VHH binders against q330m9. Designs and how they scored, part 5

Target 1, 357 residues: q330m9
Amino acid sequence: AEQEPKELLEMSTDTERLLEENDLRPLWEVEKDFGNQFGGFEADIWKWEDIQASIDAIERDVPIADLPPGFQRRVAVPVNTGYRNAISNTIYVGVQTVSPGETAPAHRHGANALRFTIDGSEDMKTVVAGEEFPMRDNDLITTPQWEWHDHVNDGDETAAWLDVLDLPLVLDSLNARNTFENHELDRQPVTKSQGYWESQYGRARPFEDTKEDGIPGPFEGNCAATPPYRFSWKDTLQTLRQRAENDDPDPHDGYSLSYVNPATGQPPLFPTMSFRAQLLQEETDPHFHNAVDAYFVIEGEGATHVGDDVLEWSERDIFVIPPDEIHHHDPDGEAILLGMTDRPVFEAFNFYAEAEP

## First folded at step 1 (VHH)

Design b05 (framework vhh_vobarilizumab_d1)
Fold by ESMFold2-Fast, scan of step 1:
Order: structure tokens, then sequence, then C-alpha cells
Structure b05 (fold): chain B 357 residues (1-357), chain A 120 residues (1-120)
């Protein structure tokens, strides 16, 4: 490449050594490396049969109780070419299972999390901030930053769900290393009746629900920006069906609903991530954007075209579209996707952009 | 500012081929989504082909299989390889660039255009 700055502006060996000995780099070396630190991200798909086989292997072969405190959870994590610790460098998606009689011990952390139930029951509970949330198929339950949470299977069948967290952003990009705490008990005390947290953010609620100014610290109690909350699939599906009957589809997302923060009524469920349920009946129009889109297939089958690649998906598959790739969806009949995106991070910094080809 | 300069236009016979180039100066070329548009006399401007900063491509139905868009980030140059040209491909071809954080969905920078005439 004859246009490389270093070819035009060659430094002597003495100059190179002087800069290196003083931890200095010249402008042209630093600036050409910006944007290349995480390598290339690729469109990818994880088929449910492979995820299930992997989880079953972990269940047979890994005594998770022997892991140190904080790591005692049975999870298989999709990992991408550009970032080998998660599906992207901002969003972590994992499939967690808890067998009958098992407890995933109580902990809390600075990372925001949610649970999207794949196989649940009334006796499978996510316990968050003192309340038991039964894990029902396709319900979405938040376990926000710094809220105590544990998972208890008092049922007779293995439960499975998606964990979705901003772990890569919190731990790698922001290097927030002291953002984890284990509870003294494996199961936290239950101090709230079922439905308590949902009731606090309904239409009728306490008038003055304000806290002192400031950003919650890691030990300021349960001061999350997003509350513990359960979005029932029954209500979500009913509303999505009503949108499909009454409204025009979005050209890129089909008929969609955002899982909004109940405290604000705004689409970013967390400062770092937003989520939507998307009902697809027809091929969508192509577009591209600088935010990542990750998907879980709730119902149906189809394909997503990403550049020259075709990701063929069916129920329970996970797939990801990297930044800046032209994409569109082509459902085979009706399909419903859970969309997950780091768009709120880009919007907070006025970086978000999208375009049609 | 980004300056875009098209070249490679000219007169070709039906069935012939032509390669258009768009040289970019100013900012880091690799940051831009790029496109080729065309405008025939008396008609509106239409998208011919697009390419993202990551290399993902799209094409108008009328040119699929005949035209190929590509970029060379080392040379700050966008290309359009046009094969099996038809009289209806006669138009002024424009190079366009968009930087994502511009806050607009439309292309932010445009070249002056290069004329392609397909005639016997």
Amino acid sequence: as target 1 above (357 residues)
Amino acid sequence: EVQLVESGGGLVQPGGSLRLSCAASGSIFSKYAMAWYRQAPGKGRELVAGITSGGSTSYADSVKGRFTISRDNAKNTLYLQMNSLRPEDTAVYYCAAKIYYSGSRSYDYWGQGTLVTVSS
C-alpha cells in the first residue's frame, strides 16, 4: 500500500527506540489503529440443537458447585470471531439451565441483566430484590444492576432461559473490575409478595416516588435505574397481535413492541441495551446501522440476509448481525423474534446512525 | 470535508463493459458507506449500488448480475464494474458517501458525476 503514512514518514531506528522506551507512539501509528482493536465481527448463527447438546454435555460433565463463588451457574455462551467472550463486544447472551433441586446462588453485580424464559414452570423462580418471579415460557424478567438475584428450581423438570447482560461493556470496555458481590445466603430472603414490583409502576402508583439526586453507587442498596419487572408473554403477544391487526409494519422490523423501562416509559430498558418483540409476516426492506442486532427466535422459521450470507433460522436459534452489514429478514410464514441491541449506548453519545442502501 | 471525483465514463457499444472510479480525499475513506447513483435525462436520480464501510453490498434489480460495486480502502477509491451494458444504462453516474454519525439517512457527500453513454 503506497498510501501508508509510515512509508512516506519513515523514522530512524534511533527515533523508534526513543519513542518506544518512553511509551510514546507517533500520531499516524495510533490513529490508523483506532477502530481495529477488536478485530472483525461476523454474522453468525447458533442452532438450538447445538446449544442443547452443549448444555446437556455441561450438565453431565461439569460439577458447577466446584467452581468458585460467583461462577456457579450452568451457562453456554455464544461467542463471536471479533470478541471471544460474548456474541458481541457490548452484549452477552447465554443459555442457562437449572436442574430440579438446584439453586444458582444469590449475587449482585454492576452489569444489567434480563432473563427470557425458554422452558419454565410455576416452580422455577428467579428471585429479584426480595420477590419471587415464576419463570413462565417467553416471559422477560429484569435483574437490574446491583439488585440481588438467585434462581431456584423447586420443580421436577430442568428449566432453561436466555441471560442477556451488558458484561462486555461493563467488564472489558469500562474495566469495572470491582462490580460483583456474593450474598451470604445461597437463597436471598423473600420479603415482597408476588406482583409487588409490577404494581409499583402501574398507572395508579405513589405520587412522589423520587430519590435524592445522584448516580447510585454499588452499595447504595437497590437503586437501579431499571426496576425488577416481569413482562408477561401473554400480554406482550396480545399487544403484538393487535399491532399487526391495526398498524402498518415497520419496513425493517415488521410489527414490533419495545420492552420499555417501567420507571421512565422509554424504549431503552437499560442505559446500555434495548429489546423488542418483532412479528414478521413478510420480507423486510434492507438497511444497515452501526449498532449490533442480536436475535432469539421465539416462534417460526425463516432467513436473515446479511451481505452475501444467509442465516437460516428456526425456533430457539440465536443469531447476530454485526455493525455496518446490510441486512433484511425473510420469514417462512409467520415468525416472532426477540431483538436485542446496544443502540442506547450509541444514542447516549449521539453516535447512532442508520441508512438504507 | 470529503471531496469525491468520478472518472471512467465514456461511450461504449451495447454489450460492452466499463469501470467507473471514485477517488475520495479529505477524511478517512474506510469510515464511509458509499454508493453509485445515476440520473438519465428527464428522470429522477436512482440508486444503482451501495457498499457499507464493512463491505456489504446491495444492487438495484435492473443491474443485479451485471454490475459489481467494490472499494479499495488503501487507495481511497470506490469502483463500479459495469458489464453487459444496455442503452437504458445511459446516464450521469454519481458517487456518494455517508458518514454514519452525520445524523441523516441520506448521503452527505456527492461527486459532480460522470457521463456513460451506451450507443452503437
Scores: ipSAE 0.000, ipTM 0.270, lowest interface PAE 16.3, mean pLDDT 83

Design b06 (framework vhh_vobarilizumab_d1)
Fold by ESMFold2-Fast, scan of step 1:
Order: sequence, then structure tokens, then C-alpha cells
Structure b06 (fold): chain B 357 residues (1-357), chain A 121 residues (1-121)
Amino acid sequence: as target 1 above (357 residues)
Amino acid sequence: EVQLVESGGGLVQPGGSLRLSCAASGFTFSRYAMAWYRQAPGKGRELVAGISSGGSTSYADSVKGRFTISRDNAKNTLYLQMNSLRPEDTAVYYCATYKWSGSYTPSYDYWGQGTLVTVSS
């Protein structure tokens, strides 16, 4: 058994004091405490009407421009019972809005990030690594680690998007400090034409080597990092519908497409997180795994069953399935979900496990 | 609700041909991989031919080159064209939904009632 019996062998008070004085603990006390550092994560759902009401309240009460450098962004963040700073202890999801005429100032950080557009326009821009990316509804734009990024709304409507970051893993689990820098300018210089980054990552790809020996070490740039990139929803939806017309659905994910890292062609978009667009037309089969699944509802409505809980979702809702909970999806007609998972972390260390009940 | 209805079986002489049809209703036929199975008297059921939702095909070695599986998604119908028939092809033929190798299909096991094919003089 993994758990110790209630009736453990007791040490004398003198022995307990000796260990305590020397910062020692006996094995049986340490082992029973592993896994109890955080509270239990729960299946949970954040309804769009509640998110919108919360953002409207922030807009009414908080002059965002007057916040300290680094905090000048209007974001409502879903937080879970087991980790009160994000949706899980590995993945951060936030809903950010920028009103007409507002700028979210340029910064960069060690955490990987993407933007999934909820309400956008041609006049709403994310600027990343010198290129302006228009934020069109349901486009996915990467702002990878240490790339400068800012957001500017030159349009007439408030824009909204989903921020997804590996922030809890980077800052809390790995305790990687010194991971943030503000730019001198609120808006970075635009140095690339629109479409530049996307054009660089076809089958012919740049490979730079500044060393005479040819292949630098990992910290010297021999790894193919995730580039700034835009995944067009128009193209993604067309491919997803062709897949639904020509292929069999996955029993758990329905018809799906992975947002791959353009530099590697591999499914993990970041070393820490992978993302899928999932088209559901039928009730899925139950399974469970040790990776976390978080979802944003792109289109449609339905329910997800998680253990004894039923999460009833509709367009723009956010929900999460904690580790090791049996789950399946039951769409009401056709639905499309953005699936987000920390599975790549588990796969990198050969810890990933999945089973059916 | 779900129905798979086979037709086209019968008595045929060795070397002859038959075309089997399977009419599907009650589910979205075009999205499922489909297969033909057969069961000869006193033997277990065996896979004869499979076709994916996208139209890729697979065949048992015993029928390869003689049988052709096809589908008409507009008519919700699966076909098996059987050429150069042999006495050992005598069996009840069933159409069914199929788990395509390498694809994730729903764990739905829909089966027809079967149609008898007898190859004898």
C-alpha cells in the first residue's frame, strides 16, 4: 500500500527533538506528506456571463492606465480550489480586454503565452517580435518566451481574447524568478511586414549557427524555439471540417487538429503545453489521465461529465478537468472546443498515463 | 434505431460473381469505418474487408484481388463486389461498423442480420 497505517510506531520525545533540532524527519512522516502540499483540484466551470460581468466591473472601477508598470492589463483570471492563482498549478488562463484607444504596454517574460481571439477586428493588433498581427475572431497567435509583445486597439469596439500561459509551472513549481521585463516604449517598433513570421516556417526553414563548431548547446540556441506565429481560424476550421467529412473521430477528442510548433512540426506548441481544436458531434467515450485538460468553448453547447459532476457549457465558457478524474463529453448537436493540456510536461519525463474505466 | 440491412446473397456456381449491399440507417453513415465479416458453418467469424470513412480499404489475404469493398455515402450504402467465387467463400456475410487500425473510432458495434452466400454447383 502507499499509505501508512493509522497506528504508526511512535518514537520517544527525546528522539523526536533530536531529529527536529537537526532538520531531520523520519521516512514514514515524509512519505505520508508527499502529495499533500496543495489542496485538491476540482472540476469547475466559469460561465461567460459571469466573466463578462466581472470584466465590466473592473472597467467601471479601475483606471487601468494608472496601475503600476506590468499590471496595466484588464484580465479576469479563473482560479481553482487547489491553486488560487490560476485554473491549475501548471496552466494559467485569463480573459483580457482592451477598450477602443487603449494600449497594453510592451513587455516580455520567461513564460510562454498564446492569445486566442474572442472578439477582435482588423484594427485590434497584437504586436510581437516586431510584427503587427491583426486579431481576428478565433485566430491563435503565439507570444513565445522572451519575445516583446504589446496590444493596441485602434478600432471602435472593445476587444477580448484568451491568454494561456505556463506561468504557474514557471513561477511556482520551478521557482524561476527574474522572468519579467517592461519595454521602454508602450508600443514596440514595428520592424517586420505582416505575414513575415508565418512565411519563415514552411518546409524550408531558417537555421542559424553563430559558432564555428556548428551546433551550439541548448542555452546557446540549438533548440528550435516556438516562433511568433498566427494560426488562421479560417484555415483551421476548413481543415477541421474536411477531417470530419473524411476521417473517423477519436473516441475521446472527436475530430481534432493540433496547433503544432512551426519550427519543429511537433504537436506540443510549447514544451510545457499542447493545444487542439476539437469538433464534437457525438458523445465521447470515458477515460482518465494524469494530465490536466482545460477547455474554452469556441462554438456550441453541451456537457462534460467529470466523476459525479456535470459541467454544462455553452459558447465562450471555460472549464477544467483535474488529474485522474473519469470524464467524457456530450455535445448538444455540433460543438467546437479549444483543448489545452500540460501533457507535454508528463511526456517529456515519461510520466504520462491514460486509462479507460 | 440503428439498422444495417444486407442484401444480394444467394446461390452461385464456382467462378461466379455476386454483389452484396448493406443499407444503413439511424446513424451518420459517412463518418464511420465499415466492414464485411463472414461466418462459415462450424467456424468463427472473420473479417473479410474494411473501408475507412475516407475510403481507404483493407482485405483479408484469402479474398485480396477477388473482392472489392466500396461505399456510397449519398445512399448510406456499403457494397462488396465478389468475383471468382470459391466453395470456401460459402458463409453468412455481415456488414458492421469497424474500428479502423490507427484511427480512433467510437466503440459502437452495429451489426446487420447477415446474408447467406452459397458457392456450389
Scores: ipSAE 0.000, ipTM 0.094, lowest interface PAE 23.4, mean pLDDT 83

Design b07 (framework vhh_vobarilizumab_d1)
Fold by ESMFold2-Fast, scan of step 1:
Structure b07 (fold): chain B 357 residues (1-357), chain A 121 residues (1-121)
Amino acid sequence: as target 1 above (357 residues)
Amino acid sequence: EVQLVESGGGLVQPGGSLRLSCAASGSTFSIYAMAWYRQAPGKGRELVAGIYKGGSTSYADSVKGRFTISRDNAKNTLYLQMNSLRPEDTAVYYCAARGYTYWSKTGYDYWGQGTLVTVSS
């Protein structure tokens, strides 16, 4: 064998072994690998008929009570091609159901979570931090970091809702492994009257300069921490319709309301995720941004154009727009979307960017 | 770090088609955000089409519907498919690449040497 010329990017075997033995990599290899670790994910849509058929199959075939502690919840999770644990690499969306007489046992975790009710009733309850919250259609209920929560169906109809969590960011990206705890009881004690948490975050608000014990632990919030809270759909819809009647729409988002952190009175609802109710009446203008947008269709039908793809959606469908794809919405008549985005993470690090083509 | 080399330019008749290629070498910057610019004789340099890493595209009004920008990230290659060419499309076409920053707000860091496109009968 004769000696052959090597390319400029090829290192000698001795150099490669020296770096490998010392856990070193050259700059050009790590630069090449940045942004490619998890693979890409695609614009995609999950049709409600397929979600419902899948949940019905789980209900028929899976005895969830036999699942290990922590997993005893009937949830169908949209998963993307490039990240097979969630709809995106930052946001988890699941559709959970609880049948009559069923309980999803009490637990708490470091991940932020909310519940957006699809099919609920006065007798379907999410219990959060000692308060029973009836789950009414399209209400948004927070189950924030480290607050105990369980779900109990005392009604006669199966309930369904969206779970929305920052699980991929917390568990995969940040690798925060010691962030889950099961309660000793399946149902936590109810220690607050209904409406208690909502009443605490009006014009006069609790303000705690310090906790009684001083330094907060992992289970103690601060004055800016997102509290347990229910956002009434009746109030949200009324405000959206008032905006539609009196104001001009945003060219990309239509008429929108951001769900605020009640403790601060300002978005985002969570440090990692922002949520908006968006009312669309006309085709929106195209734009693109480096944050992910995920959507649940509350009402109506239409299409969203994403690059070369067209996502045709109707009521209760879930869809996602990956980073950097030019997109716009084209509602067929009036439509209302729940928008979910990881934009707050980008803004916290001062690298959120958006543009129009 | 990034070197861009355009190819595919030449003489073409009005109404004809031409496909430009831009091969990138040297670093991963070539696959983040890329664009085609052109400069006609006696005119300033103008954006023709842009494409972000995720596939989002933009086009100058004068070429929208006639030109298509695309990329092959595995080959570090950018393309411009030009259809229904007109004499006013005559220009030197430049490939440009943006590093890890957002291309629409910060401009472009790397440029090719250009390839001449002449549309005439």
Scores: ipSAE 0.000, ipTM 0.224, lowest interface PAE 16.4, mean pLDDT 83

Design b08 (framework vhh_vobarilizumab_d1)
Fold by ESMFold2-Fast, scan of step 1:
Structure b08 (fold): chain B 357 residues (1-357), chain A 122 residues (1-122)
Amino acid sequence: as target 1 above (357 residues)
Amino acid sequence: EVQLVESGGGLVQPGGSLRLSCAASGFTFSSYWMAWYRQAPGKGRELVAGITSGGSTSYADSVKGRFTISRDNAKNTLYLQMNSLRPEDTAVYYCAKGYSLYYKSSTRSDYWGQGTLVTVSS
């Protein structure tokens, strides 16, 4: 049985009025309402055929160029029950497209962001902090806090990618509203050669006290700032295959790799979100945890069991598992998932919890 | 290290009363919310009653007005006073230490005791 908010104790009308007039609530009314203010989140799945149809309809019917600066981007956003602005109350996922000859204008924001390429090409570029990054299928490119970024399609085919941001946490929970700036130019100047940012984050790496554009440098805040960086899918897949050939899988995650912050060489990729590529060959064991897991299906098909629900997924589907639901994955053959989680927030405040049934 | 030991279960007739006890050790009892869950034959576990470290209580709709949860921090003991028992209250009752924000979870907890059987039958 679900626990819904209920009145625990009746007070006299005079007492209720006294508290209400002074903006006071008694402890027992506040305690019973914790965790119930924003509604519940449901396990849910967004099928690629429905996402594609929605994007195609936006492209056909909506003149994106007529939107105000900062909004001129064609994005379909999965939204959940209980929080109708994103897939969860901490993680935002959107599918963005840019048609041939189009530009998504340069801006920057305080929210952490990455781009996971679905359909790209050598002529489709994300420009980040002065460097052009070609968008290749399944590459992951970071557009970190306060770094300028724009997207330019100089190719002949429509490009598509996954935007992943901590917008709900930053904007709604923390109420950090002054976190956005438009560039004066639609396309920022290119000031770095291709491969520059990747070359800076090997074993020998730069020391930087502050960033010119206001992004905190090392030792200015709780951790080193995440740089602009491209994680090649070719390299990631090769490493996943080597893990599968040489090691035993994790009972819940299969064979997995964490995307690391290149400045530290360690996860999480962002202080608020961590990301994993997960290769599944066998049914996983059930577990549950208080962090949210969201997934994008990179390759394959299968199902995820969430409580009494079964989410049947195939390539390019997006799905989410809410907190505290017992779950396990059952791939049909081999599958690869991009896992996205707010677990780092829970770990930073020392209350992450995980258990097996 | 965390240990929860339930006692007080048994057989009672409809309309009867029982008091369950849970002896806790291995953690700072006074600092955690505590709860009673139950599992009837062939059904999942459900939250029956919860109590915060500050003493605020919550109850499942099916037991409101009949059951009272309480705690004795000096004795590290959790109690469930069950009045006006009904046949549908028949279940194994579990003491649980829970998460701060998950005290309202209907089916999950950090740690469980071994359970105590309550049978309500004529």
Scores: ipSAE 0.000, ipTM 0.111, lowest interface PAE 20.3, mean pLDDT 82

Design b09 (framework vhh_gocatamig_d2)
Fold by ESMFold2-Fast, scan of step 1:
Structure b09 (fold): chain B 357 residues (1-357), chain A 121 residues (1-121)
Amino acid sequence: as target 1 above (357 residues)
Amino acid sequence: EVQLVESGGGLVQPGGSLTLSCAASGFTFSKYALAWYRQAPGKKRELVAGISSGGSTVYMDSVKGRFTISRDNAKNSVYLQMNSLRAEDTAVYYCAAYSWITKSPYGYDYWGQGTLVTVSS
């Protein structure tokens, strides 16, 4: 229901000055302002054509090697109205490119991150916690909190991928400054064979801490840390196809597969964010929830209806659904979406709510 | 209370040397990346050299081999050693401190007031 305007109590000018001079505010003014610092963000869509044009403009005008250490990454970041640092106030999404011969130098941070490959190759590598991960199209690679990571393009073509991080939550909401560190070297030492991290989280897996230096962070000791890991698109797509052939679709999500934390075997992938590959063949039923949903279009085209807005999407587009907006998907033929959500935060605080209209 | 204070600028002849210093206070220096920018009359401000919290460095192509950036965490200072100076190096030089949370690729948390370097006979 539409809320009526809040009535404000008037104070004398002398009282207002007294409070202002002493950095005090009355409860009714502070209460009115809760929830307004990050603004209200809107349903929105970033078309791949516009993202690509923007990245090309950055490449033309900005030599990446001349950026300060820590910022030597060519990234176009979708930003929302009312919150100008990311796609939402909890989730950061960016499209990063690395040209042939370029290196994105080694760093680590308290924020959780993953890389979803758009245009990759066997010679495009993400190096995470001592292992080289080739970046293959549509593979999802985790670069978890406090793990060193760098990106090297030894191939002949420009690589592109989606960065997804909990930066707004970690840096703005929790004000966790000084949770970022540049490595002494641009490229970290390779200390693990390819496939090592993936092999450690199969059916037989270690229960003891296998980290040489440990993982510092706000969640140390409270839950199993998300490891460096590659989710192969070949395997993911095969599983989605098996699901579509053998099961009925979810009315809201179609046929979906969760990217689980390999250490626990359960969603969410990170304490702050969960991810799904969603295969849509039919129009979904409307619902709404207080968690944010952001999407990257892996394959196909269609539309998502969000309240009175219609977001028309096609391959490589990025779009976002704000909290409490009724929405449903209408694919034009078959489509596959990467769904990203801050739902785990709401569940951890026992706030998550979902309803049908 | 946060301050970046530059020193060491002045007039020098072509081929000469200068050392610029930037003294920082009011923040945890060892956790910040620092950079030197310059702006010549009628030109855009440009990155000259940068140094990360871990000590990794970057240089503008025209100063590679001539300029060296360094930091001293015990003294909360960053330095720019400038050798083989040319007339084209004449500019106001600015010290800047960067964190991960800047809004721009050329973003900054803190800037100094600048120090003038004139390379002229």
Scores: ipSAE 0.000, ipTM 0.150, lowest interface PAE 19.9, mean pLDDT 83

Design b10 (framework vhh_gocatamig_d2)
Fold by ESMFold2-Fast, scan of step 1:
Structure b10 (fold): chain B 357 residues (1-357), chain A 121 residues (1-121)
Amino acid sequence: as target 1 above (357 residues)
Amino acid sequence: EVQLVESGGGLVQPGGSLTLSCAASGSTFSSYSLAWYRQAPGKKRELVAGIYSGGSTVYMDSVKGRFTISRDNAKNSVYLQMNSLRAEDTAVYYCATRYYSGKYSPTYDYWGQGTLVTVSS
């Protein structure tokens, strides 16, 4: 029992000034701030009607073709209260649209990305590493690290999709520099037949040298790098329905499929993020974990309970569950969610933890 | 290595209020989940309330709406505000820190010595 502990911890004004002038802080001030930088990082939901209205407003007010190189993309980005650049401190989600006749110019970057198609067509195309991928509703197309990609709408209807990137982790947490490069051409040349990249990731596959500047190619070393790839929704949905007919649901995720890295045949899809399609038919059991879960509602409606909050969702809504919040899902009938999580980062560092109340 | 010290227990009349405090010594308090348990004579120990590192809370049904758990990471402390106390709330109250790792269920690594709460007319 220490007499007058407050006086023993109080520094003189001269000591405080000396520390501040030399960019020094005493340990007891630093220790209390560990883990508290994102105060206000809360569960949140972005309703599709509000996202669509916002994108329509951007289209009216901003001619994206007149923006500087690197910025010529129409994207509405959900931002969390605790992090103004993305839905979470590790995952970026954006809703991108391309109107008829528009091109999102070719670029590449160090961040891993995928495109989950909301409204597509055979004439809406993402060109990735020389292959033209038609964007079909609910298909998932990867545009992995350092692969050139552009988006071209040669159709007559506006296309929409989710961009999902590990951008906050790469740029803000790891402080990676010089992670973007614009192509000389707005549309890259198509040098591969459709289906080429999918055909290269069987049990027999090529091994190739590094890309320019020492960037590993998808076919070199142990072939662990995520390739350009399209996951067909038709195949994914068929597998989910077979699972629902034959298996018991997971108490927290319902019936789910993990998108695998084609190079390894195993999840996660990227070292930094994993993705799953979840079919929910019944209320799930509560749990919590230190990883972030973000969701896009593919089909149906329902609610997710997060602590004292209730997020009521319907088709095309986006919502997020912050770390360490107790949550469970309550679908109104059958629903299908795209789940997105930074869990692989936690597992790689042996930090991942989950529990039930 | 973490030590937990409870305070605030005592005798209170039905309908009264008490605030229990739990002070932790050691580092990484902000990374821990904390919980209050109680054990009444002749009964098993039960979870009363928990607060996770992210701020989410859980309560047993019989105390929901009457008890509030909170934490102050700057003071390395967790609190249980108990209102509308009933005779059935009479118990020794324990503070525990919850630690979990990997895919394992939560475990309580450290326990305080307990503080007695008596609700009696």
Scores: ipSAE 0.000, ipTM 0.126, lowest interface PAE 22.5, mean pLDDT 82

Design b11 (framework vhh_gocatamig_d2)
Fold by ESMFold2-Fast, scan of step 1:
Structure b11 (fold): chain B 357 residues (1-357), chain A 122 residues (1-122)
Amino acid sequence: as target 1 above (357 residues)
Amino acid sequence: EVQLVESGGGLVQPGGSLTLSCAASGFTFSRYALAWYRQAPGKKRELVAGITSGGSTVYMDSVKGRFTISRDNAKNSVYLQMNSLRAEDTAVYYCAAGKTYYFSSGYSYDYWGQGTLVTVSS
């Protein structure tokens, strides 16, 4: 909602000039500006047909190989009216495509990232920390902080996936800089067999690595850091179905599974963002919270009611619910959503709050 | 429209000199730090020199004493004077601008130029 301007106390022009000359502002000017910098963050939806048309236009007009180092990726980024660099002021969601024979060059960054595959194949690879991860439809692959990653399409069809990062929080809200590096090679060396990273973070894992060795580099000793990892959709869907068969649904989220940090076995997947697969069969109950919820529609169709607005969604649509807006979901039959939230940030600072109307 | 436009690149013999210029438009130049990066084929991008909004400078070890970075806020331009050029200085040189006082190969910039090629060869 828009904030109304507060009535200001009168000051002399000499006082106004004195404050301005010394980079000083009175409390009432600062107080009225807090929370108003983004111009209103709104509920919104990006329809897949519009995203696809936009990516097709980018592909036609822009040879990504000719872009400067660091920018050589074809990504269409949903941007909110109140914040024109991402879907929200904390979460970045982008739809990336890689055409047959293309390579997205190796880089790494301090931002947390994951890839949720939309259209993939066995021949479409995300290479992370020395391992080739085939990108299979609806698999979730992590590219954690400061791990090298590149993408290569050895297949015959264009691949597409969601990039999800905490870029707005890290770069704009916290103003953390110097968090990006290009690799000396476009393709990093492959030093691990497929399945290596997944095998290291199973139930039978090296105890010494979690106790003393930790993760080499600037995060040495941080055995709790999220590793490179692939969450198979076949396994996730099977577990989600078992949840629906054996448990009662959450009144707000339906039947859900959290993508856990494999190193800890606990959510959140990242310190800044948590992710869940949500199976909806019935209309959910309304609630509101100060955390942002963003969604990708994995399967089905329906609507989400946000205040007085209705977001009508279908497969591959992306939508967002801003903080403190009352909302509930109304699936048309069965639907599955990928839920993404900045709730972990709020919980870390004891800010998180939720309520029912 | 925000633009960074590099000029002054070209072919020069070892021991020669070049001056690179970067003209900026579309943002408040005086509030930004500016840097020159370079990238040779098959190599990672590296910081060559940087200058803060306040005029403090930083240089890569291999160019200290040979290169000088400067800025002219009235002309919205940053310059890299390159002396005693070596074959190893051959690269595409990029101008970058950001709202920060820190420079490194991992530095995230708000704006980048298209690059200008410097070839040091006989």
Scores: ipSAE 0.000, ipTM 0.126, lowest interface PAE 21.5, mean pLDDT 84

Design b12 (framework vhh_gocatamig_d2)
Fold by ESMFold2-Fast, scan of step 1:
Structure b12 (fold): chain B 357 residues (1-357), chain A 122 residues (1-122)
Amino acid sequence: as target 1 above (357 residues)
Amino acid sequence: EVQLVESGGGLVQPGGSLTLSCAASGFTVSSNYLAWYRQAPGKKRELVAGIYSGGSTVYMDSVKGRFTISRDNAKNSVYLQMNSLRAEDTAVYYCARGSYKWYSTGSYFDYWGQGTLVTVSS
């Protein structure tokens, strides 16, 4: 008797047991499971009023000082419904606050990170690799993988900023060993003058064989590692406005600047993520791509159309566009966005794809 | 083995409606670009509607607002709902699967269905 078509993929009990016993699966069971997205990864928006209300509730109700070493940080993390750990399966975005007199203790980790300041002051500092970086509104400061960092508010006003990390890619997708190493001191020693790291990546730059425990240092000849670095908003905004006055806008990104890795001069700020400041004055053209786009609204109001969804955004909102969704931006007047994408990962492996409808 | 099987074609009067179905086997609809093309006698095949792995849709201008493409992941099927049909919509309609690795380079399709005839006439 011949097998019915519905039974062509059925195995004998002995065959199933043998495969299962030896941690083997047949090709047709494995291949049919590929191509699933992380469940429910969708376009979404987090409104600033809800983020602020949530972080205020944490401040009121949660004794963060009781958390384990390295985790005593007040952070509200946007999470996508299909991926409960972050805004996407590659990019983590969090809103962190530090109250007057508070310190986020010194630690380091394998994930790359940056801080984009929302509400800062001269007395609010992130300390990275021995240098104090004052956190000024809209400045972008890198805290690259394995660099010591702590955050200290010696001012009289609460500070707020975005944490942006490749945490989901490092921990979940690559299953890399990402250990947190706590510093002996809550505040690391300051060993560099302000402006030191910025000065080291100009046209003339040091060339030294520097290593710590076998890890290449920023000045090693073949090292393309992202340094600790501050991108001033004053300078970035001036350059954006000069670009808008002198150049044509990109059809999808408007007038944009990439935050380049100072060590390489290339657009990917980290091997895993690239970042742009985007000035929008007109509705952009629709396109789609397999890379994720996440956004923080620096200034202005508008909407982003994502498939059949419309995300209406205003200043300080966070939103995300999943892979393969057709999208375009429609600013209400002038707006400025911080764009964040995992595109560098796709480009490194020749997987990047984009198209217009 | 990859297969696409269309159904739902037939004769319909101008202004009528028709729903085409495309049943897929050998791959997962939700992870691929699927599209409906049509070919009228003496004409080349043209894109009618497409649905990308992420859920975004595209439509030919002449059918936008009249036709709707959708998918049912549980049934591993793609549908084309056609409303307000016109004589010029008469064609053989084909379901096609695009390879994810080539979607950015245009209309490369790995597999095509056999086609289903739609005739709009009195």
Scores: ipSAE 0.000, ipTM 0.170, lowest interface PAE 20.5, mean pLDDT 83

